# Ledger of designs, part 2: VH-VL binders against Non-structural maintenance of chromosomes element 1 (nse1)

Target 1, 232 residues: Non-structural maintenance of chromosomes element 1 (nse1), of Schizosaccharomyces pombe (q53ek2)
Amino acid sequence: MEKERQDGLSDKHKFILQYIMCRTAGVDNEQVRELVQEQYGETATVEDVINELNNSLHNFDFKIKRVQDQLDGRLTLHFQNLSGDPVSQMATPYPPVQIELMRKIIEWIMKCDDYQYSLTTLQIQKLSRKEMGLAPSVIESHLHTFERDGWLRQREGIWTFTNHALAELDAYLHNEYESNLYECNACREIVIAGYVCDCGYCLHVYCCKHLAHVNCINCNTPWANATVIGRW

## First folded at step 4 (VH-VL)

Design q12 (from p06 with heavy chain R110D; framework fv_patecibart)
Fold by ESMFold2-Fast, scan of step 4:
Parts: sequence; structure tokens; C-alpha cells
Structure q12 (fold): chain C 232 residues (1-232), chain A 126 residues (1-126), chain B 107 residues (1-107)
Amino acid sequence: as target 1 above (232 residues)
Amino acid sequence: QVTLKESGPTLVKPTQTLTLTCTFSGFSLSTSGVGVAWIRQPPGKALEWLAHIYWDDEKRYYPALKNRLTITKDTSKNQVVLTMTNMDPVDTATYYCAHKSYDYVWGSYDYTFDYWGQGTLVTVSS
Amino acid sequence: EIVLTQSPDFQSVTPKEKVTITCRASQSIGSSIHWYQQKPDQYPKLLIKYASESFSGVPSRFSGSGSGTDFTLTINSLEAEDAATYYCHQSSSLPLTFGQGTKVEIK
């Protein structure tokens, strides 16, 4: 058998890794497939290259994770830091006040009433003023930064986590907010957009649609009667 | 809970096309990271991976057989179909379908075959 | 393709004895090795994944170790129901490949 090289990652691997790492909102799986096929030929797979990258990255407490969008099923790849405190890692470039605001927003989203897992701009303004004494202009500036950096998304004044934030925070949310989390019974990922039956059986919007379930598999109650998780 | 079952012809003639269907329950190919593989075993010989398909319709084939193999899925029916053209007596084997998933710990596909069908023996003879 | 070579091809072992099966890869595969048990006329069952992680429901007498190119499956105290052919399988690179198998029989 030929001796293995001990150089680490090839230039082609490093190119793909850099491409993924530079995309804070995640990178489309199809874009990475095209890049992999360009670098390694048509028989090369995204799976194989990501596996090879992750074998090296794990030595540095990093990984690349694939995420499926909870509403439309779109696949994206996300670079993650597995070391230490995920909130601190996400917020490393931010001033201490802004990091504390991020921690508070995570808490407020997770502890939100009525399965909403989202906050209105007004709710964020009110809570930030009450709990941190922040001025409205400061709050607006920080929210704009969180949206621009890919940690929060906003639609018509309703704020929640991006897929990138969910990937990065996955372990943190399980550790800190276990009692506030729903997991999809089909894909076992955190649910912030989906349905929960009175019996506790839970599905993402996408998973429910694509499984074509009319009634809950566990208790046979119609999904039309289920509680909606999230605002979308 | 997770179950898979292979179905299809048990006897095919040389040059014919083999079509095998894997019907499963206890999981969905709508689930992110989930896939189904086909593996065969000639009588008294080792296991040989043939192909797999994932939830997002990503497909991979054993390179030496890729021009003969087609794998497809019907997510609504919980079925995966393998088609193999130009059958030869050396293709006589027990054909298995198996469940596989993406390993999110390492950020890579979990190529372990954790649940298997019972297998179907396909004999190729004139 | 990555070739997996198992040793020995065959072992006849008295009950309660320790069984050791080795798998050598033609190239480094990190920890991307998996072990399956196949009893006569049955489908394979996963025992160990990623070199050392036990699959759900697998008895504690089964353990795996190794990294790089050299891997070992150990059965600490052989039971009658353990008579089977054991296969290693690598997931580091396509095509996915299996070892030739090690047959374990009760003496």
C-alpha cells in the first residue's frame, strides 16, 4: 500500500472550504455541487468533499453542516464553529452591548408565547428599552447589523432566526432552551415553522407538505386542527 | 420501526433489464439527510455497493456499473427503484436496499447502512 | 478505489473466548469504518459505526477501535448467537467498499 500524505487539505479542498466559509447566509447546495464537479470531475460528490473537509476541520473544532429550509426545503451548507460559546463566536465583531442584545433576542424568541418563535420590531424595541435601557436608534442600528450579517431575518416587521443562525446555535439552543424546543418528528431538527398536534407530534411546514399527511400519524387527528408554530 | 422490503423478478435472462423496487416505512425521503442505497451480494461472496439516492434527489453509482444503473425515488409512495440494464450471469446476487442518513456531527453523509431489507435473490440464466 | 483487507478469513472459537478481527485499508480513511454482522441466510446488521461508536441495541461485548489504515472489531466473550460473517465497510471515498468478510464459527 502507498504511504499517505500528511500535508493536510489540498488546494482544491481549501478553495471549496473558502467558498463556503465566506458565505455568512450559507451556500446553496447546487452551487457547491457545480464547484465540486468543476474541481474534481463529474463523478465527484458534495458528500465526499464535505466529508473530507470535515475530517480535517474537526481537529480545529469546526464543521460544515447541511440545512434544509423549514418552509420550502431549499438546501444550504453552513460553516460552524463547535468550540466554546456559540453566541460569543457569532458576535465576535460586535461591542459588548450588542453581544448582550443578541443573547437577549435569542432568549426572547425562544421564550415567546403561543409558539410564535418570532418578535415584532415593536416587541424588540420595548424589551430592549425595558431590560437594557437602549435608545430606539441604537436598537434599529443593531437589528440592521444582525440582518445584514445573516443572524436574523425580517419580513414585514417580524424577526426570527435565519437558517445560518439555527445551524450555529443548534447545540446552544438544545443546552439552554431544551424545554422551549420542538423537534420535527420527520427530520429531527428544531422547528420554528411548522405544526404541532395536541398529542405532541410535530412537523416542519415542508416536512408536512412533502409527507402528504392529512392526519397525524400518532393520533390520527387532522392537521387542520394542529397548532401553528411560527409566523410566516 | 424502520422497515424496508425489496420486490421484483427472481429470474432474468441475459441481456434483459432488471427493475427492483424498495418499499419502506418508518422514515421519509422528504427528511433532510435521509437516503436509500442498493447493495448486492453474489452467493458466497462479499457485499458490493451499487447506488444510493438522497432526499434531495442526489444520486451516486458504482463507477464500473454506472452506465447500466439508474436509481429513482417516489417520495409520496415511500419507494426507491433500481434499474440495471444488460444483465449477465455474473450479476446473480441477493439485492438489498438499506437506509442511510447524513451525519451532522461531522457535517458529512452517514454512509452507515443502519437498517436493511430482507434481500431478494435475482438469478440470471438463459 | 479503496481496498479493505480483513484478517483472518476464518476463525473457529470456543464459547466465552475473545475474538479479534482486523481490517486494513489501502489508504488512510480516518475513522470512516463501519462493521456489520451477517448470520447465515440473513441480511447484514450494523454493529459499530465510525470505528468505535456502538449502534443502538448492540451488545456491549462488541467494540471497535483503530484509525487511519488499521481497524479492529473485538468480541470480548463470544456467545453462540455471534456465529456469523463480519464485514468492514469504508465511507471515506466513493465507491463505497466492503472487506471480503471474516467467518466466525463456534468450536
Scores: ipSAE 0.000, ipTM 0.411, lowest interface PAE 17.3, mean pLDDT 83

Design q13 (from p06 with heavy chain V105D; framework fv_patecibart)
Fold by ESMFold2-Fast, scan of step 4:
Structure q13 (fold): chain C 232 residues (1-232), chain A 126 residues (1-126), chain B 107 residues (1-107)
Amino acid sequence: as target 1 above (232 residues)
Amino acid sequence: QVTLKESGPTLVKPTQTLTLTCTFSGFSLSTSGVGVAWIRQPPGKALEWLAHIYWDDEKRYYPALKNRLTITKDTSKNQVVLTMTNMDPVDTATYYCAHKSYDYDWGSYRYTFDYWGQGTLVTVSS
Amino acid sequence: EIVLTQSPDFQSVTPKEKVTITCRASQSIGSSIHWYQQKPDQYPKLLIKYASESFSGVPSRFSGSGSGTDFTLTINSLEAEDAATYYCHQSSSLPLTFGQGTKVEIK
């Protein structure tokens, strides 16, 4: 009575699952499409295979989540654990101090009262020294590890969550930081890069571009006058 | 293929404003993630980054020169314009525009200047 | 600002010999270093991005290595067309900066 037979997953499904699971920072939807077509033929779709995988994974509190990049709309697939404390599970290989630093960084990003949902390297250094007494070299080492492992991204010293982190932390962020979250009115996902109109209507950068609306659909105010969410 | 070309005056008098235009092809500034930068090189000296602009109109300036620099884009014309006020002989340089590409790797946007224009020499003298 | 210091400033090398150019950053920049080649009266061309990744069309004799503060560009067998000034560039933080350049001449 092997689990594979019990779960009803084919060897081809297990191959696709293992491919996704081994890529801890996520995997490009197009790469998975190529594998799906190689295994199941040209008419097979990623959506169908992922739905079949998720039916089995749900029994074990796991899921594969498709994430659309908030800036450019690229689709990536992320293996997600739905059980326990996501921050501790995400940072399982890290020492306790490094897990605590990640927890603090999440808090600082989420409780940013300027809509930025990001931190500069200098802000992280200052806050980590103040709240945890960490040395600059230790902070730098931990930030490098978080970027390498796909939890944080940066552009020119401006740090925020990766798509992988957003997928893994989704339930955690809704539970702990609901009052600090914006949700995209087009795709219903968390916004850390987008625009919010004074009326409350909110869109990711990509969703706003994709819909091609010059003005807010809800109140007809120009998007040029909207508050920018995030710093990219 | 990506191509960029700088245009503008070759001679500028001290205190005047320099306006340079970068005209490009092979990419669009409406594409998420892309940007265009201006970099200069005084004769016989190193490269110096001045400014860049991204698809979303986010702008970055060299801090010591930010009060003299303005970068704008016209996405429909495939152009990026740099203005620099109060020109001085020390601003004599070859001015380049460059495509600021991005790679997506492990959830991080990584930017580098991959393709450059031919450059335009601007001489500041009385 | 992050200062990039290249060494040597100048080197004259016989054809087919190995050339090494170093770039030292005043603070850690991870792997956010890029290498450019500039021939006289020409625009710079990207050779290596993010310390060790070769740009498209770049000959295999060019390679990059290093992390943190110390980086190296290597030309494993110098060709005549490689006579140029080489610049390192960091994209880790603003302002973006370049090294002072290393001029390579053929003996």
Scores: ipSAE 0.000, ipTM 0.518, lowest interface PAE 10.9, mean pLDDT 86

Design q14 (from p06 with heavy chain G107D; framework fv_patecibart)
Fold by ESMFold2-Fast, scan of step 4:
Structure q14 (fold): chain C 232 residues (1-232), chain A 126 residues (1-126), chain B 107 residues (1-107)
Amino acid sequence: as target 1 above (232 residues)
Amino acid sequence: QVTLKESGPTLVKPTQTLTLTCTFSGFSLSTSGVGVAWIRQPPGKALEWLAHIYWDDEKRYYPALKNRLTITKDTSKNQVVLTMTNMDPVDTATYYCAHKSYDYVWDSYRYTFDYWGQGTLVTVSS
Amino acid sequence: EIVLTQSPDFQSVTPKEKVTITCRASQSIGSSIHWYQQKPDQYPKLLIKYASESFSGVPSRFSGSGSGTDFTLTINSLEAEDAATYYCHQSSSLPLTFGQGTKVEIK
């Protein structure tokens, strides 16, 4: 059986939950699909098991969120704590100065005027020294810790949120940065890599590819003319 | 062409302090993300991580031994030094230093001990 | 402290035979497992990183798999030069730990 009581979890549910919880960068949906089929048989789906887990986890302000990668559409599963201040919870093992730096980095990424939703290493160094008086070596150490712990990703000196950070920060970003936020009109998730039409209709890179529309569904303007969101 | 070489005394008496030096080439400890670790192996036993130091002077120690261990670096000389106090016969082991490289995938840094020194056997006896 | 337990402790294998070594972690570590080869009187050499990624210059007969708590190193066709002790290593949490080792000898 899937679970014995309405709010209880079976041993099989607990195994799947522990597997997901132990992976800070998230868990590949295909790996969870294999575990689900091993535990529950070939007719079982990831969607059904996650819904059952979330029904129980809801009572404790926890959730497993499925995240679709904004560029390639790969699905990953992320364990979330929905209670309290997400930034403080993410940064629980960090010293106060490092927590404050994380808060500042989130703000700087969200308030990018150029639709980039990213920062260069030099921008982070400059802003951290200006606003917090931190030494370059301290800033660099903290950045490596944030990347190592799965909160920020870096590619060629360009920093932005991981899928795990986006899952964990979702409510926080909606509450604090609503005016700086784009949502995908297809999947209703936050956009940091995508396209926004002049009419305001917005899609992730993957959602735009998946829908395969040449023109904006809302105003019929070609997507080739849309503003690019993000840097990838 | 990453190379590391351990040096120091091969015989230490009980209660003495051991000082080992790792001299390396082919990389710099001024490079972001790079570190050097010390790992030991008692004769016929498993590998044991002791300590590591990163480019930014961040240090980590095996908790049960942290009061006996000190790791330092001299970036200009390409050297990392491990000091271990109050040596005991059970500390007899081959001591290795290793390069702690980083790589990153699209979403995270990852660390591994990719190149090791030849090791130096330290015997603790009267 | 995360304890890594290897199985078997020892195996004597005929050349060209398939060798399987298992490493079990006392708690889930994702894919943060690495495999090292140590030949007699030599230093350890990295074979596989992050459960399944081959290190540069490592022969294709070596492969790794697994996630969570159970990990496997496979040598698909054992060569004479593969006689060594193999160690798993986790980088998921401090202190960093190694398995007890699996010694592979040629018959």
Scores: ipSAE 0.000, ipTM 0.398, lowest interface PAE 20.0, mean pLDDT 84

Design q15 (from p06 with heavy chain S101T S108T; framework fv_patecibart)
Fold by ESMFold2-Fast, scan of step 4:
Structure q15 (fold): chain C 232 residues (1-232), chain A 126 residues (1-126), chain B 107 residues (1-107)
Amino acid sequence: as target 1 above (232 residues)
Amino acid sequence: QVTLKESGPTLVKPTQTLTLTCTFSGFSLSTSGVGVAWIRQPPGKALEWLAHIYWDDEKRYYPALKNRLTITKDTSKNQVVLTMTNMDPVDTATYYCAHKTYDYVWGTYRYTFDYWGQGTLVTVSS
Amino acid sequence: EIVLTQSPDFQSVTPKEKVTITCRASQSIGSSIHWYQQKPDQYPKLLIKYASESFSGVPSRFSGSGSGTDFTLTINSLEAEDAATYYCHQSSSLPLTFGQGTKVEIK
């Protein structure tokens, strides 16, 4: 059992860590729960194991972040590198022009009109041509790469951040775009899909559904009348 | 071997609510990238998309009908349910559910309806 | 809303002849066009996806071409079983839309 205490982490902890690290776009919390129960028994929790892993990982400037999906509440676990510039880290294999395009897309999403926190393919094409002089085929190729690598998601031509990107960019977005950010009053995370009441009280779509209140707790205005954040 | 089948009432009176259930096999709505759509076809007319739901519970509705439509899923039962309120004779149509999957080419997810249910004719009359 | 206009509305064709059906989009949709076959009292079946890619099990006599706004479905040698209504469908943007249909009958 001395072997299990090498560097403060057991072999069981290292197995869970490796499983999470192998999934670059994130791992379903329920899959990790099954592995944790298999390794440590029925009463073991994902939260305890992740906390123990993070205690050791912080020594190396790494972290496992648990992200709640803003629409359906599904939990995913994301291995992240806290060292350096998050945009450069996520875009390490990309050419300089493609890294610049990623920085621009982040800016355009964050500064989007009408609380949309998303861009259409047409908007990305137009802005990329105007600000960077990129050809349509080059823009399409870069968008394909961003989606394949798990940084942006797209449905019917509407682009926004993945949960993985939100985890990696959290500190960057707070530092660069704090005035453009909404924070969920229930869970205290960034909102790109949710509702904001005229009084400023804000909730993720899932948090609003989970609380199941017809009216805003702060001002008693119906949530049906709230401004929608995001496109979903 | 994807199979879908629609079920629900075949006759609805004006102003009533229509509820249709799509029961499927050969895929799971827990699989990333998968969705189920509802499409209708009035007798002798073109196909009209109504709504779809994805594995992550994201929902899309035809804008002109959005206030009348609700789509939900029960992943454990392999079912998707469409509810349409305030039915009118003009809503008389064959209603289909269809499997919606993606193809990731040319920098975008392009979704198509690859497998369809047999359809159920819903007549709206007094 | 993207409007899809098919031509012709109706075509009566001798067996073994080539059939050409066109679909025009009101704005550019890249290659996000799909073709469906619907026989009387049957559900639609996917033939061609993304303008030119054959769906599994579809006979080689069916082919698709085009990009942007103008698309074509070709049946290079019509068989009796091909008598049906053919629909184009775009998946480029919401709302998803279909053409009005082209009915193909055997002479």
Scores: ipSAE 0.000, ipTM 0.434, lowest interface PAE 17.0, mean pLDDT 85

Design q20 (from p06 with heavy chain V105I R110E; framework fv_patecibart)
Fold by ESMFold2-Fast, scan of step 4:
Structure q20 (fold): chain C 232 residues (1-232), chain A 126 residues (1-126), chain B 107 residues (1-107)
Amino acid sequence: as target 1 above (232 residues)
Amino acid sequence: QVTLKESGPTLVKPTQTLTLTCTFSGFSLSTSGVGVAWIRQPPGKALEWLAHIYWDDEKRYYPALKNRLTITKDTSKNQVVLTMTNMDPVDTATYYCAHKSYDYIWGSYEYTFDYWGQGTLVTVSS
Amino acid sequence: EIVLTQSPDFQSVTPKEKVTITCRASQSIGSSIHWYQQKPDQYPKLLIKYASESFSGVPSRFSGSGSGTDFTLTINSLEAEDAATYYCHQSSSLPLTFGQGTKVEIK
């Protein structure tokens, strides 16, 4: 069989690590694949190099996480700090009011009763006024900062997490909002865009499309009858 | 590295119960999304899936053999055990245990058998 | 249950020739087909997952294609070490099933 991978980091590993670390919004898997093949040759894989990096990084509470886009399946790699409070870490440059707003937005998205895992601009404004007394202009300013910094995305006034935010918050969301989380039965990642069958079997939009299942594998109920998770 | 090894009797008499143990290393059955399956192969015939067990103790069995099969895990010992009752000569086969792992790219860790044990031949004969 | 039918059952091939093995499912399984290689007296090894994705360490001469009910495994240029039985496997529906196998020998 294949031998165990080395625990130490070579100069080539350090180059790839630095490339990923310097891209705070994540880096395309295809770009890293090109770098890996350039450094190690045609037979080298991103998976092997990242596993070697993570074996070393784990000793320092760091990790590189691969994220698959829930709608189109695009792969990105994200450097994560596993130490401390993830919300405080992601929001370190923000004033206290803005950090508190981020915590509230995370809570409101996660505790959404309608499987939406998203909020309209108007919902955020109403909730922020009710729970924090914030003016609409202040909330709008903070939302645009969160979008610019890669924590939230918006389409037609509908706000939810970016892939970067999902990677960074993964442990936090599992710890704080376990009862509010859906997990993809194919890839075991958090679902904010997907389908959930009445039996509880759940898939990302992309996972459902890629596997091309007409019916739920667990109960054989058509996916056309499933509850839609998210707004896209 | 992921390794699995089957152990148990190599000869079983008709009507007896077979107990096979899969001992593994390189992964934990406490890790979300991880599972272990049992697959058998009669001499010169195709592979047959028998059962699998996941990290959360969820179990699946081949329907036609369900009343004869029991799969259990001991997470602290890194072991999965399969028992099969009322053995018959047609159950003569090489029995494999196999790992099911999380797949970051394709979202399908529970659907493939990516690493296999070496297999153990069980002969059912009087 | 989903029945997987492979063809041919047996193929004797000259070195460096192209080998094509087909697997047909009794109902649509999307891309939920996987290919295994088993050499004599050895355990099966995963080659291709989800119809077309190569498993880690698998030589580039192996490729897979297809969707729905018809799938193919191709060995672009057969090497001596490729003499083996090849199995398709579906993960779309329980019970999980395998094809009957295709044995590939070197002439």
Scores: ipSAE 0.000, ipTM 0.414, lowest interface PAE 15.9, mean pLDDT 83

Design q21 (from p06 with heavy chain Y102F W106F; framework fv_patecibart)
Fold by ESMFold2-Fast, scan of step 4:
Structure q21 (fold): chain C 232 residues (1-232), chain A 126 residues (1-126), chain B 107 residues (1-107)
Amino acid sequence: as target 1 above (232 residues)
Amino acid sequence: QVTLKESGPTLVKPTQTLTLTCTFSGFSLSTSGVGVAWIRQPPGKALEWLAHIYWDDEKRYYPALKNRLTITKDTSKNQVVLTMTNMDPVDTATYYCAHKSFDYVFGSYRYTFDYWGQGTLVTVSS
Amino acid sequence: EIVLTQSPDFQSVTPKEKVTITCRASQSIGSSIHWYQQKPDQYPKLLIKYASESFSGVPSRFSGSGSGTDFTLTINSLEAEDAATYYCHQSSSLPLTFGQGTKVEIK
């Protein structure tokens, strides 16, 4: 419909863009769907509106990314500035030592043994002291900041990337850690929570539950016997 | 593992309404991002997209046929139904349903039709 | 609506020859082009998605390339089983559209 208008982006598109931009940790796709249908009618889709917005935004090095949660499949939309490299963009508000810690945490998560893509608080403390000479209280403060700002999540002392971090770091992780990455065979996105069959077929937890049967679609081996990726 | 099958009448008279059912297995329409599409192919001609429905009941129709088309889903039965009113001989075609998968690339998703049903030929004649 | 124009419409090819099929979009579609193979009296099967990504189980002799408006499907060494009509498809903009098809026959 935008190409039938004489002016640029419609006021309706600007409203949806502003709504997404104001939510730095992401916004639920379902909430945006409600807004899209209010503005454009019942047959309008979030995908079409986001595509139209992205056609305008790419001229300014901005983008809206859609991310599916690897455990529950919940979709979120994230406004991104693409002008810098992903780690520099993410870490711009941080002092140099804190940026260095984030780069090291990314490396430690990606090179983690046994497909875990996560670190315990104790592992982070030990590695940060050994490699950077940071005091435990300083490490704890930085971890709290990374959690607060939406880059890392923690459950019972186990730390890994948020969906927001995975969106921001996607290109960086592919460039720096390609040999350490699994991609979901259903959606082609990086896997940090999922299953990999001995045959190499890999799925997010959510993709496995809802797109595949009980058995691997490539070799017909039960998913119960697959190697678990991540800790959740 | 993903399978789809079309069912419905093979012969329709002009002005009648066509109702086609797509029954599928190997995926659920409760899965976020997933959809099912209807595509047709007149004998000896190219493929034509008609409509699709998404997991959240969002619907899209080919604009020129919008007033004739209705797409609905029954998630519990793994079925998607297409109705097309006021059938004409030019609507003679093989009708396919297809799984509308998604790929996430750098947080963006794009859809493609990865698995198709075998198709059902619908002939419109008096 | 985005119009997809394929070339050639038809070709009769000796086994083991290289086959090239082109698809041109009336406006830029990035990499949102997909290629389908349809054998006589069968349903279409996905070969290549997003311009260059091979679908599961597709033989390595099939490859795709291109971006923007010009896209190519290549069959490196044609096998007898490759006799089919090939269609390009764009998913960039509604309405979704397909090319007119390229029919490949074995001599």
Scores: ipSAE 0.000, ipTM 0.416, lowest interface PAE 17.9, mean pLDDT 84

Design q23 (from p06 with heavy chain S32Y V34M; framework fv_patecibart)
Fold by ESMFold2-Fast, scan of step 4:
Structure q23 (fold): chain C 232 residues (1-232), chain A 126 residues (1-126), chain B 107 residues (1-107)
Amino acid sequence: as target 1 above (232 residues)
Amino acid sequence: QVTLKESGPTLVKPTQTLTLTCTFSGFSLSTYGMGVAWIRQPPGKALEWLAHIYWDDEKRYYPALKNRLTITKDTSKNQVVLTMTNMDPVDTATYYCAHKSYDYVWGSYRYTFDYWGQGTLVTVSS
Amino acid sequence: EIVLTQSPDFQSVTPKEKVTITCRASQSIGSSIHWYQQKPDQYPKLLIKYASESFSGVPSRFSGSGSGTDFTLTINSLEAEDAATYYCHQSSSLPLTFGQGTKVEIK
C-alpha cells in the first residue's frame, strides 16, 4: 500500500486539484502560480504541477487544460471531463430541447458566414424559430442560462463561445467541424478571434500582437490587409 | 484609479466639425476588454450614447449619427478622439467620455460604463 | 432599439424615507441594466451594475432588483446628499440606451 501512496498524488497536489475543480468557469493561471509557489517554493512551476495532475487524471478521463485568451493572452486553467459527448456533458442539467438548442447554436456559430464565429441575438432568435419552432421568451431564457453557466458570452448582443466552452468543445469541434476551423500558426489552437492572410497563414489577435510582426511571415503581406476572424 | 478628462472647443459654429479628445489614466487600451465611450447630454435632457471604441480597434456608433461620427484611439498616448461633422444647434450638450469596463463571470465578459470624465459643455451657436 | 421608461419622472421625498425608482424595458434584457446617479452640474456615477450588483464605494442604502423587463432601484433611507437625477442604462443590445431620468429632490 506504501507503493500506491508513493505513486499517488501528494496532499499539496490534491489541494491544487480541488482549487481548480471548484471553479467551474476556469481559474486564473496567476492565482494558481501563487498557490503553487506557496506550497512548493518559488522555483515551482504551474506547468510541472498540472502535468503531474494530468498524468493521474488521464486514467479517469479527466484533465486540466490551459487556455490562452485569443484577444489578451490571459491564461486560465479549466477542469474538463473527457468521457462521453462534450455537448451532453456541458448540458447535463438541461432538458433535451435546450441541449438540442445548444448543439444548433454551436453549428450556427461554426458555419457562420464571413469568418464571424458569432451570432447576434436576432440571428439566434430567427434560426431557433425557423429550425426548432421555439418561442422568443423560451430562446431568451435559454440564452441567459447559457451565459450564466459560462458556455456562451455576449458583447452587446453578439454571442460566441467562452474560453471554458472552447476548452470543453475542442475535440468535438475538430471532429465535427474540421472544415470550418482555423488554427493559429503560432500556438496551434482553434481561432475564433484573429486574422487570416490571403495565403492562409492564421494568427489569434494576441499571437499577432505578441509576435509583433507587421507583415505575414509566410507571404510578407501587411497584417492590416488580412481578413478578420471573429466579431468580439 | 481610473480617471478620464475631456478636452476640445467649448464653442462651435453651425456646419463646423467638432473634435473632442479623451485623455485617461489607470488603464490601457492595449488591455483586453478595455474600451472608451462618448456619451452626451443636452441641457436638461437624458444621456445619449454616441460611440465607443475597444482595445482591438472595433468601433460602434449610434446608427442615426454614424455618418457624422468618427472615433479613433492612440494607445501610446492614452487618448480617444471623437469627431462629429456638420454641427447644429441641437448638438449643444455636455460631452462625456467614459471607461467601458468588463468583468468575467462564468466564462462571460460583461460590460458597463464604470468611470466617467467630468464632461465638457459644447455650445453650437453662431 | 430598446426603449427604457422610468417612473416616476420626479419625486420630492422627506429625508429617511424610502425611494423606489422603476425602469421598464421595451423587450427583455435579462439582467443587463445599470443605474447611474447624477448630481446637479456633476458627471454620472455608477451605483448598481447588472441589475443588483453594487459598485465599489456605493452606500449600502442603494440596492437594485429585477430581471427581464422590469427593474427597480431602491434607496432604503434617503439622505440629503442623494438629491440627484437617476438614470437606468441597458447594455444588452445596440444601440446602447438610457432611460429619461428620475429627479429626486429633498423636501
Scores: ipSAE 0.000, ipTM 0.516, lowest interface PAE 12.1, mean pLDDT 86

